# Designs tried in a protein design chat: VHH binders against EKC/KEOPS complex subunit cgi121 (cgi121). Part 72

Target 1, 174 residues: EKC/KEOPS complex subunit cgi121 (cgi121), of Schizosaccharomyces pombe (q9p7j3)
Amino acid sequence: MILPLFPETQVHVFVYENVSNCAAIHEQLISQNPIYDYAFLDAATILYKKQVYSAIIRALEDRRDEQMKTKTIHSEVILSLSPKTEISSAFRQFSMTKKSKNIVVVKIDSKLTEEEEFERLDKLVEGNRVEFSDEELQKLIDFKVLKKNYKLDPSTLENPLASILSSIALRGYS
Below, E stands for the ipSAE of ESMFold2; O stands for the ipSAE of OpenDDE; V2 stands for 0.75 times the mean of E and O plus 0.25 times the DockQ between their complexes.

## First folded at step 9 (VHH)

Design z31 (from z1 with T58D; framework vhh_7yz9_2; at its last look DockQ between E and O 0.02; V2 from the best seeds 0.00; counts 0 for: placed apart)
Fold by ESMFold2, look of step 11:
Structure z31 (fold): chain B 174 residues (1-174), chain A 120 residues (1-120)
Amino acid sequence: as target 1 above (174 residues)
Amino acid sequence: QWQLVESGGGLVQAGGSLRLSCTASGFTFSSYAMGWYRQTAGNEREWVALITKSGSTDYADSVKGRFTISRDNAKNTVYLQMNSLKPEDTAVYYCTARSYSKYYPTEDYWGQGTPVTVSS
């Protein structure tokens, strides 16, 4: 996909369920292996496509404005999901861990079509690809985790989208 | 204070071999993944090879089959064996220790570089 304000930046998002090798992927991530240069998110923290797109846009805006706080654009996506500015908290809350079961994978600056990028990623991830859609994401979410990560109160928990998107967009401004 | 010191660079004819070494001090070497990058003038550093702390290896496509990364934790040293060298392998070669805090990547450790020139 191409985002309107970033026409030279190709982005792909994939969702995998029942991933059996998160520990092996995690070892490669902590080694910063360039073959694994993606943002690997725990799907238990992601309810909406717009949640992911908003974090991608925020990361790209911060890169454009030379305001990135983390080492790579992919690590910046992980930070951008958080309502707070603390890097370590964002990674603890949103990043894939050795114990994750379902993941969302983001590639920014891809030189490949979606299908070509999938073919590379599929060699790395032992799991079942599912559609990147709100329908599939809601099957994988943990609402306890979502409430904690975005500090949702009972009045907004039934329809939390606006609160979540505001948190991502306004981080650092309030 | 940490240090990474590369050695083994020089001039070699195309088709020849070189072995680069990088000796580490001031950090727990066995806890880090190690890598090699290279850089030509006017370009960004280009990844060459990686070895994880457990010994798993990966390579850039341009060097796969010709270069081998290895490590000796007892000597705090990572190596790059470079065979079948081509003129396009000419660059300054840097070793790096991939720094990762408990939760996120941080600033890596870099050597000062060792130049390699491959003549036709």
Scores: ipSAE 0.615, ipTM 0.866, lowest interface PAE 1.5, mean pLDDT 90
Fold by ESMFold2-Fast, scan of step 9:
Structure z31 (fold): chain B 174 residues (1-174), chain A 120 residues (1-120)
Amino acid sequence: as target 1 above (174 residues)
Amino acid sequence: QWQLVESGGGLVQAGGSLRLSCTASGFTFSSYAMGWYRQTAGNEREWVALITKSGSTDYADSVKGRFTISRDNAKNTVYLQMNSLKPEDTAVYYCTARSYSKYYPTEDYWGQGTPVTVSS
């Protein structure tokens, strides 16, 4: 996919449900295995495609401006989902864990073609790939987790999109 | 404080073998994933092999089937067995210890490098 502000940056987003090997993936992530160089997110925290794209755009802006707070673009995506700039909180809130069941996987600056990334990632993740769409994401979200992560009150829970996007865009500036 | 000491590099003919060793001190070796990278002049360091703290291994496509990484926690040492060496394997080989906090990426430990030259 092409991002209007970053048309030369290759971005792929994958969604997997019923993943049985999250503990194995987590071990590879904490080992910094280069084969697993992706942003692995817990799908319980993601409600909209725009939520993921906003975090990607923010991470790319921070890289462009030499203002990244983490070591990789993929960890910067995880940080960028958080309404706060505190790294430990962002990872606790949004990254996949050994207990995750459904995940969203982001790849930026792929060394592989789209077809090769599809083949490779399907071998790493033992689950069912589903479409990256608002419809599929809304089947996987945990609204209790979403409310806690973005500090949403009952009045905003009915239509939280604008609040979530502003939290991502204005992280650390408001 | 911490140290990684590589050994075993040298000159070898194409088709030959070398075993690299890297001995760690100053940190809890068994808690870290260990890896090997290599670098040729004018290029970035390229990943070669990784072994996790549980012992699972992974390799760059260019070395699969020819190189084997292993570890000995009692000796705080990681090894890279290199077989069927090619001139393209000529590089300085670097040992690294990798850890990742659940919440933060951590700094990697790096050795000083050991040169490997493969002649044809």
Scores: ipSAE 0.441, ipTM 0.779, lowest interface PAE 2.3, mean pLDDT 87
Fold by OpenDDE, second read of step 10:
Structure z31 (fold): chain B 174 residues (1-174), chain A 120 residues (1-120)
Amino acid sequence: as target 1 above (174 residues)
Amino acid sequence: QWQLVESGGGLVQAGGSLRLSCTASGFTFSSYAMGWYRQTAGNEREWVALITKSGSTDYADSVKGRFTISRDNAKNTVYLQMNSLKPEDTAVYYCTARSYSKYYPTEDYWGQGTPVTVSS
């Protein structure tokens, strides 16, 4: 996938449900294994494709503007999902944990086709790949977590997407 | 070899001010974005402030309006002016230098840190 704003950057996004080895993946991430150079998100925190795209775009903008706050572009994606500027908070809110069951995996700067990247990632993730769509994400979301992460209230719940995108876009501008 | 040396840390009362300095050597200072991070024992390192090569700045919400990052390329030094300090600001503060390629961030350089203690 190519983003119009960043035509030189290939991005792939995958969704896995019923992942059995999140704990093992998490350990590899902690050890900074280069093979696991992805953004691993907890699907329970993701409601929309545009949420993920917005975070990716924000991260890419930060990189473009030489304003990355985290170590890697993938960690910056995780940070970019959060309305908060604290890295630890962002990771706590959105990153895959050892207890996660469903995940969204983002690859930035891929040199592979989507299928090739899937083949590589499939060796790392023990779960069932599903379509990256709002429909599938909606099945995996935890609304309690979503509401907490973005401080959604009855007024903003009428249009959660707008609130979420605003939170992402305006992070640091409150 | 590259080196980042922080200074200016110490003990200060709540509401007080400190000015941290980080002096760089062994690399082209003006080609790097500079930043400050802080870390407390047992916790992850958190970013505090960033200043790009062009001088654009950004701050964590927790320090916005109180801290100011600046740089002096002639002195190869980045500063962090810390005003209205709070006990929550107590941490070891680290200076970092980051270079960017067109598409990929490159290696980060880190200082050894300078401790800041804010008493209530």
Scores: ipSAE 0.724, ipTM 0.889, lowest interface PAE 0.7, mean pLDDT 94
ESMFold2 (binder alone), look of step 11: mean pLDDT 87; pTM 0.876
OpenDDE, look of step 11: ipSAE 0.619; ipTM 0.855

Design z32 (from z1 with T58E; framework vhh_7yz9_2)
Fold by OpenDDE, second read of step 10:
Structure z32 (fold): chain B 174 residues (1-174), chain A 120 residues (1-120)
Amino acid sequence: as target 1 above (174 residues)
Amino acid sequence: QWQLVESGGGLVQAGGSLRLSCTASGFTFSSYAMGWYRQTAGNEREWVALITKSGSTEYADSVKGRFTISRDNAKNTVYLQMNSLKPEDTAVYYCTARSYSKYYPTEDYWGQGTPVTVSS
């Protein structure tokens, strides 16, 4: 997938449900295994495709502007999901944990086709791939977590997308 | 033989001010984005402020309006002016130099850190 704003950067996003080896994946991430060079997100925290895209775009903009706060573009995606500037908070809020069951996986700067990337990732993730769509994401979301992460109130819950996107876009501006 | 040397840390009362300095050597300072991070024992290192090669700045929400990052390329030095310090600002502060390629930025250098303690 190519983003219009970043035509030279190929991005792939995958969704897995019923993942049995999140703990093992997490350990590999902690050890900074280069084979696991992805952004692993907890699907329970993701409601919209646009939420993920917005975070990716924010991360890419930060990289473009030489203003990344984290070590890697993928970690920057995780940070970019958060309305908070603290890296640890962002990771706690949105990153896959050992207890995660459903995940969203983002690859930036891929040199492979979506299918080829899937083949690689499929060796790492023990779960079943589902479509990256709002419909599928809505099945995996934890609204309690979502409300907490973005401080959604009854007025904003009517249209969470606007609030989420605003939080992502305006992080550091409030 | 790159080197980043932080200085200026110490003990200060709440509401006080400190100015941290980080002097670089062994690399082309002007070619790097500079930043300050802080870390407390047992916790992950958090970014505090960054300044790009062109002088653009960003701050963590927790320090915005209180801290100011600046750089002097002639002196190969990056500064962090910390005003209105709070006990929560207590940490070891690290200077970092980051290089950016077109597609793969790398965090190249870190200092040894300078401790800042803010008492109540």
Scores: ipSAE 0.645, ipTM 0.868, lowest interface PAE 0.7, mean pLDDT 94
Fold by ESMFold2-Fast, scan of step 9:
Structure z32 (fold): chain B 174 residues (1-174), chain A 120 residues (1-120)
Amino acid sequence: as target 1 above (174 residues)
Amino acid sequence: QWQLVESGGGLVQAGGSLRLSCTASGFTFSSYAMGWYRQTAGNEREWVALITKSGSTEYADSVKGRFTISRDNAKNTVYLQMNSLKPEDTAVYYCTARSYSKYYPTEDYWGQGTPVTVSS
């Protein structure tokens, strides 16, 4: 995918369900294995494609403006999903854990095609690939987790998209 | 080789106070951020508080204004002062240590846990 404000930046997003090796992946992330340089998100926290793209755009804006708060563009995507600029909290809220079952994987600045990244990820992730679509994401979301992470009230849960996108764009200016 | 030993848990009435301590050995304590997590029956572990190597503090919304995290580098000890305790604070509390050198900031070391029960 090509983003309008970042046409030179290649972005790939993958969704896996029923992942059996999240503990092993998490161990590789902790050890800083460069092969695992992706943003690994818990799918329980992602409701819309636009939610992921908004976080990617914020991370790319921060990199462009030399304002990144984390070491990699991929960790900056994880931070950018949070309505608050607090690194520890963002990772606890949105990052994959050893107990995750469904994940969203983001790759930025890939030199590979989407098909080549699929082949690479097939070596890392033991799960079933599904389409990156609102329909598939809505099967994997945990609404209790979503409500907690974005502090949504019952009326906002009827149509949470605008609230979520505003939270990402404004970073808690409220 | 590394060890985190928690103490100070117990039974307390609502509105009371407890101070938890965690003493570290086997790593350079002053280079690590120290934190506290808790786990209630039937729920996943929840983050409570963090203190960075420079002394900056962060708190979960549920405990902000009631709990205070602090550290004593000479004693290799981190503390959690818990005031105005509520029955909802009943949990097993875990001490943690993390390094800032990681791209994904996860806890490197975990203690065994210390139980806290707050009666109504």
Scores: ipSAE 0.013, ipTM 0.205, lowest interface PAE 8.0, mean pLDDT 84

Design z33 (from z1 with T58N; framework vhh_7yz9_2)
Fold by ESMFold2-Fast, scan of step 9:
Structure z33 (fold): chain B 174 residues (1-174), chain A 120 residues (1-120)
Amino acid sequence: as target 1 above (174 residues)
Amino acid sequence: QWQLVESGGGLVQAGGSLRLSCTASGFTFSSYAMGWYRQTAGNEREWVALITKSGSTNYADSVKGRFTISRDNAKNTVYLQMNSLKPEDTAVYYCTARSYSKYYPTEDYWGQGTPVTVSS
């Protein structure tokens, strides 16, 4: 996919359900294995395609402006999903864990085509690939996790999109 | 406070072998993943090999089948056995340590590097 504000930046997003090797993947991530240089998100935290795109755009803006707070563009995507600027908190809230079952994987600046990235990731992830769509994401979301991460009250929980996008776009600015 | 010291670099002819060593001090070595990177003039650091706390290994495609990473926790040392060396393997080789955290990213610790020159 091509983002209008960053037309030269290639972005690939993949969704896997029923992943059986999250503990093994997590061990590789905390070891900073370069083969696993992707943003691995817990799908329980993602409700909309626009939520992911907004975090990617914010991370790319921070990179463009030389204001990244984390070491890689992929870790900056994870940070950018959080309404707070606290790195440890953002990773606890949004990154995959040993106990994750469904994941969203983001690749930025790939030297490979989308098809080649699919083939690479399918070797690393033991799960079922599904379409990156609002319909599929809504099957994997945990509304209790979403509510906690974005501090949604009952009135916003029924239609949370605007609140979530505002939290991502205005992170650090009130 | 912490320190990583690389050794074993030098001059070698194409087809030869070298073994690099990296000795750690100032932290609990057995709790860290260990890796090797290399850098040639004018280029960014390139990942070469990684060994996890549990002993699992991974390699860059360019060195797979020729290089072997291993560790000795009793000696606080990680090794890179380099076989079938090619002129394109000429680089400064860096040792790195990565702490295990339930959250990533983790802090990387780096050595000062050891040069390897492979002549044709």
Scores: ipSAE 0.015, ipTM 0.383, lowest interface PAE 7.1, mean pLDDT 85

Design z34 (from z1 with T58Y; framework vhh_7yz9_2)
Fold by ESMFold2-Fast, scan of step 9:
Structure z34 (fold): chain B 174 residues (1-174), chain A 120 residues (1-120)
Amino acid sequence: as target 1 above (174 residues)
Amino acid sequence: QWQLVESGGGLVQAGGSLRLSCTASGFTFSSYAMGWYRQTAGNEREWVALITKSGSTYYADSVKGRFTISRDNAKNTVYLQMNSLKPEDTAVYYCTARSYSKYYPTEDYWGQGTPVTVSS
C-alpha cells in the first residue's frame, strides 16, 4: 500500500488469526532479532484499518520531523497507537504478548514486495492469514481492551472511530 | 560512561580468516544482546550477526556458514570469527550492545568501528 501523504514509503499490513507461536515470536522480539523487524500488534486492540493507518502516518510524521521517541519506525507505530507517549505503557497496551492468539503485523520501508513479505512472514508466523479489512478485524477485537486503551465511555463505544483517530492524531498534547 | 572497544581488524587475503573482539565497560554486559554491523563508504550499516543474552545466535544470509559470533561474559567481550573471507566482506565493522526490553531496546551502544580489508 502507498499512503498519499508518504508516496515514497512502502507499507504492508498483515493479519493472522489462531497463531500458535506467539511465545516464540515474542522471544525473537526481545532478543532484537533483525529478521523480526516489524510492528507486531495484538489484534485484540485493533478495530479499524484507519486506526492502523493513523498510527503509521503519525509515526512517519514523527520520523520526518526528527521527533521519534523510539529507535525504529516499527516501535514508533506501536507508540503512536497509544493516546500517551509513555513507551512501556504503549507496548503493554498494543504489542503482541506470549499469550496473544491473533496479531496484526506492520512492515514499513520494506525492501521486499508485498508477496515476498507474505512469504517471509508465513514462515515466521504459525497461524492463518486473513484479509486486512474492517470485517476481519471486528472478529478479533476485544472491546474491553479497546475501551481501556482509549478511555471510551458507553456513548463513544457505539461509534468509537472518531475518538480513536483523534486520540492517535493528538497524542502527547493532552 | 559506557565504552565498546573493537580490535582485530586489518588486511587479510581472500579465503583467509580474522577474529574481531569487542570489549565492553560501563554497563552490565551480561544483560545485553551483542551484535556486529558493517559499513562500506556511501552505504548504510548492514547487520551481520547477533548473540542474545541467552546465547542464541543469528546471522545475515551473506555470512551464514562463514562467520561465528560468540561471547565471554566473564571478560565482557563479544567475538566475531570470520572464515572464508571474500573481497565483498571489506568494510568497517561495528560492535553493538542493546538492552533487553519487552520488545525493543531502550539503550543502544556503538563502538567506533574496526576496518577489515580483504584483498583479492
Scores: ipSAE 0.014, ipTM 0.346, lowest interface PAE 7.7, mean pLDDT 85
Fold by OpenDDE, second read of step 10:
Structure z34 (fold): chain B 174 residues (1-174), chain A 120 residues (1-120)
Amino acid sequence: as target 1 above (174 residues)
Amino acid sequence: QWQLVESGGGLVQAGGSLRLSCTASGFTFSSYAMGWYRQTAGNEREWVALITKSGSTYYADSVKGRFTISRDNAKNTVYLQMNSLKPEDTAVYYCTARSYSKYYPTEDYWGQGTPVTVSS
């Protein structure tokens, strides 16, 4: 897909459920295997498509403005999901772990079509691909984790999107 | 019209083997990923294995190295070879079909299940 504000940057987002090899993927990420050049997110922490897009946009803006806080655009996406400025905290909050079951995978600056990227990624992820939609994401979310990550309370839980997006947008300003 | 019929379940001793079969009808079998789930009374259904239409296989950690999923499109059948069975593998095993292509899955279908009992 192409984002309006970044027409030269192709972005793909995939969702996998019942992933059996998160531990293996995690090891590859630690070793910085270039084949795994994606942002691997724990799906338990993602509730909305707009949450992901907001993070992507922020990361791309940071890159554009030469204000990236992390080493790669994908790590910046992970950081951008967090209301916290600490990189380690952001990764603990949102990044895929060895114990993750469901994941959201983001590719920035893809040179491939969505189909081609899927085929490539499908070789790396041992799980079921599902639609990147709010409907599917809400099946995978852990609300306990969501509440914790964004400090949601009963009043904001009725419409958590606004709170989430505000948290992302205002990171470092509150 | 969609039907999934499981078979092959039964009683087996720990360390033994079983081969489950699931025969599909009423839809284009080759267009769907096929999988196995299992469920015990009072618990949620647990994913066991999946085979895509292209033949890629995935397994839950609990069954890796012991279970093998395969498919025969000519017979509209998916199989689950279960080796080195453990008492904790005791459950009703369900066959599932999921639309799985280059795009996202859109539909899930289930069979009636076949019981597997592994005695210690």
Scores: ipSAE 0.005, ipTM 0.222, lowest interface PAE 12.4, mean pLDDT 89

Design z35 (from z1 with T58H; framework vhh_7yz9_2)
Fold by ESMFold2-Fast, scan of step 9:
Structure z35 (fold): chain B 174 residues (1-174), chain A 120 residues (1-120)
Amino acid sequence: as target 1 above (174 residues)
Amino acid sequence: QWQLVESGGGLVQAGGSLRLSCTASGFTFSSYAMGWYRQTAGNEREWVALITKSGSTHYADSVKGRFTISRDNAKNTVYLQMNSLKPEDTAVYYCTARSYSKYYPTEDYWGQGTPVTVSS
């Protein structure tokens, strides 16, 4: 995907359900294996495609403006999903854990085609690929996790999109 | 053994200034990004400012134009100059150090915190 404000930046987003090797992936992320340079998100935290794109756009804006708070663009995406300004809190809230079952994987600035990234990720992730769509994401979301992460009250849970996008856009980063 | 030791906190009137200092030991200070967080009772820690190893500075919107972060590598010390203080700045302030070597870039080291009270 090509974003209008960032036409030089190619973005790929992948969704996997029933992943059996999250503990192994997590170990590779901690070991700093460069093959795993992606944003690995717990799908329990993602309800909409627009939620992911808003975090990507925010991360790209921070990179453009030399305002990144984290080491990589992919870690900046994870931070940008959080309404909070604390990095470790953002990672606890949104990144995959050893116990995750379903994941969303974001790749920015790939030198590979989408097909080549799929082939690479299929070797790393032991799970079933599903379409990156609101329909598929809504099968994987945990509303208790979503409510906690974005401080949603019962009145906003039926249509939380605007609240989520405002939280991403309006947290304490320009 | 690593340490981060904060100093300079205290009571100040609204509109006043304070300078916080944080002296590091037990790691290669010049290789780390240094930062400041703050926390009020019952709330999560809020990021305030960051200075990279190259000297680039970044600030939370709530403190931009009022706070300045700086570092002195010869003294292994990071500073937070706080001007035009508001009652809303009342918090415990924490010094942090983060490595560029970690894939998930969370804060590696945290100080014990220094309290700042701004009265109106």
Scores: ipSAE 0.013, ipTM 0.195, lowest interface PAE 8.4, mean pLDDT 84

Design z36 (from z1 with T58F; framework vhh_7yz9_2)
Fold by ESMFold2-Fast, scan of step 9:
Structure z36 (fold): chain B 174 residues (1-174), chain A 120 residues (1-120)
Amino acid sequence: as target 1 above (174 residues)
Amino acid sequence: QWQLVESGGGLVQAGGSLRLSCTASGFTFSSYAMGWYRQTAGNEREWVALITKSGSTFYADSVKGRFTISRDNAKNTVYLQMNSLKPEDTAVYYCTARSYSKYYPTEDYWGQGTPVTVSS
């Protein structure tokens, strides 16, 4: 997809459910294997497409302005999902873990088409690919995780979108 | 304080072989994934090969089947065995050591590079 503020930037987002090899993928991420240069998110933390796009836009803005806090654009996306500027906390809250079962994968600046990235990821991820849609994300979210990560009151869990987007936009201001 | 020193580069005829070595000091070698990148004038560095702490290996499609990466933890050395060399393999080859915190990327170490020229 093309982002209006970054039309030259290639962005692809993939969702996988019932992933059986998260421990193996996590090992590759720890090793910084370039083949795995993606943002691997735990789907338990993502409720909306707009949540992911807001984090991507924030990361791209920080890169444009030479204000990235992390070493890669993909790690900056993970940081940008967090309402706080603490890197280790953001990764703990949003990154895929060895125990994850459903994941959201983001690729920025791909030299490959979306179809070619699908082929690559299907070789790396042992799971079922599903559509990147609010409907599919809502099947994978963990509301207890969402509440903890964004510090939502029980009343805001009914309609958390505005609170989540504000938290991403105001990252670093608690 | 840390250091990566590459050696083994040089001039070789197409179809020939070279073995590159990279010796590390100043950090715990066995805790790092080790890799090789290459760069030609005017282009960005491109990844060539990676070996993980556990010994798993990965290769760029352009070198798969021709190059072999290996490591010797007792000698703090990573190797790149390059067979069936082609003129397009001509580049400066860089050794890298990479570590990832449980939660985020940490320090990357890079060598000074060793030139490889493959003549037709």
Scores: ipSAE 0.012, ipTM 0.347, lowest interface PAE 8.3, mean pLDDT 85
Fold by OpenDDE, second read of step 10:
Structure z36 (fold): chain B 174 residues (1-174), chain A 120 residues (1-120)
Amino acid sequence: as target 1 above (174 residues)
Amino acid sequence: QWQLVESGGGLVQAGGSLRLSCTASGFTFSSYAMGWYRQTAGNEREWVALITKSGSTFYADSVKGRFTISRDNAKNTVYLQMNSLKPEDTAVYYCTARSYSKYYPTEDYWGQGTPVTVSS
C-alpha cells in the first residue's frame, strides 16, 4: 500500500495468528539477520489499523526529518507505537517476544507486491495469516496489555483509539 | 463444498520415506497456495511446508532437506515427499489451502488428515 504523504514508500502490513516459531524469529532478530528486515509486533498490543498506520507515519516523518531515534525504520515503527521515549521500553511493550502467539508484521520500503512480500514472509513465519483489519486485531488483543501500554482507564477504554493516537502523537511531549 | 482429502500416511521405520497426497475439490486449485501441517495429540498444529500458486516452496527448519512439497494443478493435488523420516515426525498430517490475494481474506481450509507413524 501507499501512504498519501509518502507516495514513494511502499508499505505492507501482515497479521499472523497461532505462530509457532516466534522464538526462532526472535533469535534471528537479535542476530540482525537481514532476511528478517521487518517490524515484528506482538498482536496482543495492537487494537487498530490506525494505531499501526500512525506509528508508521511517525517513523517515516522522523526519517524524513533525519530525526530517527533508532537504527532502522522498522525499529522506529516499534518506538513510534510507544508513549515512552525509551527504546528499550518501547520494544518491551510492543515488539514480538519469544512467547508471542500472534503477530503483526510491518514492511517499509518494499519493492515487492503484497503477494510477493507475503510469499517471502510466509517462509519466515510459521502461522496462519489473517486479514489486517480492526475486526481481526480485536480478536487478538490483550486488553490488559493495552491498558498498561497506554495507561488506559475505564473512561478512555470507551474510546481507546483517541487515547492511543494521542499517546503516539505526543510521545516525548508529556 | 471445499474438500481436501489427504492420503499416503502409515507406519514407516526411521530413515524411511513416505509420500503424502492431498486432492482438492470445490475450488480453483491453481489459484491457491497449498501447504502441509502436522499435529500431535495435545499440541498445536505445526507448519511443515508451503507451495505457492507460482510454485515457490518453503519449509519449516525441522524438515528442510528432508521433505519436498510439490503440486500438480492438472490433478488438483499437492504432495509431500518425506525422506529420512524421524520418530519426531510422527503426527497427523493435514493439507491446507491458502488464499494470499490482497482483495480476498486469507482463508485456511483443512482436510481430515493422514496419520504418519515413524518407529525407531
Scores: ipSAE 0.005, ipTM 0.221, lowest interface PAE 11.7, mean pLDDT 89

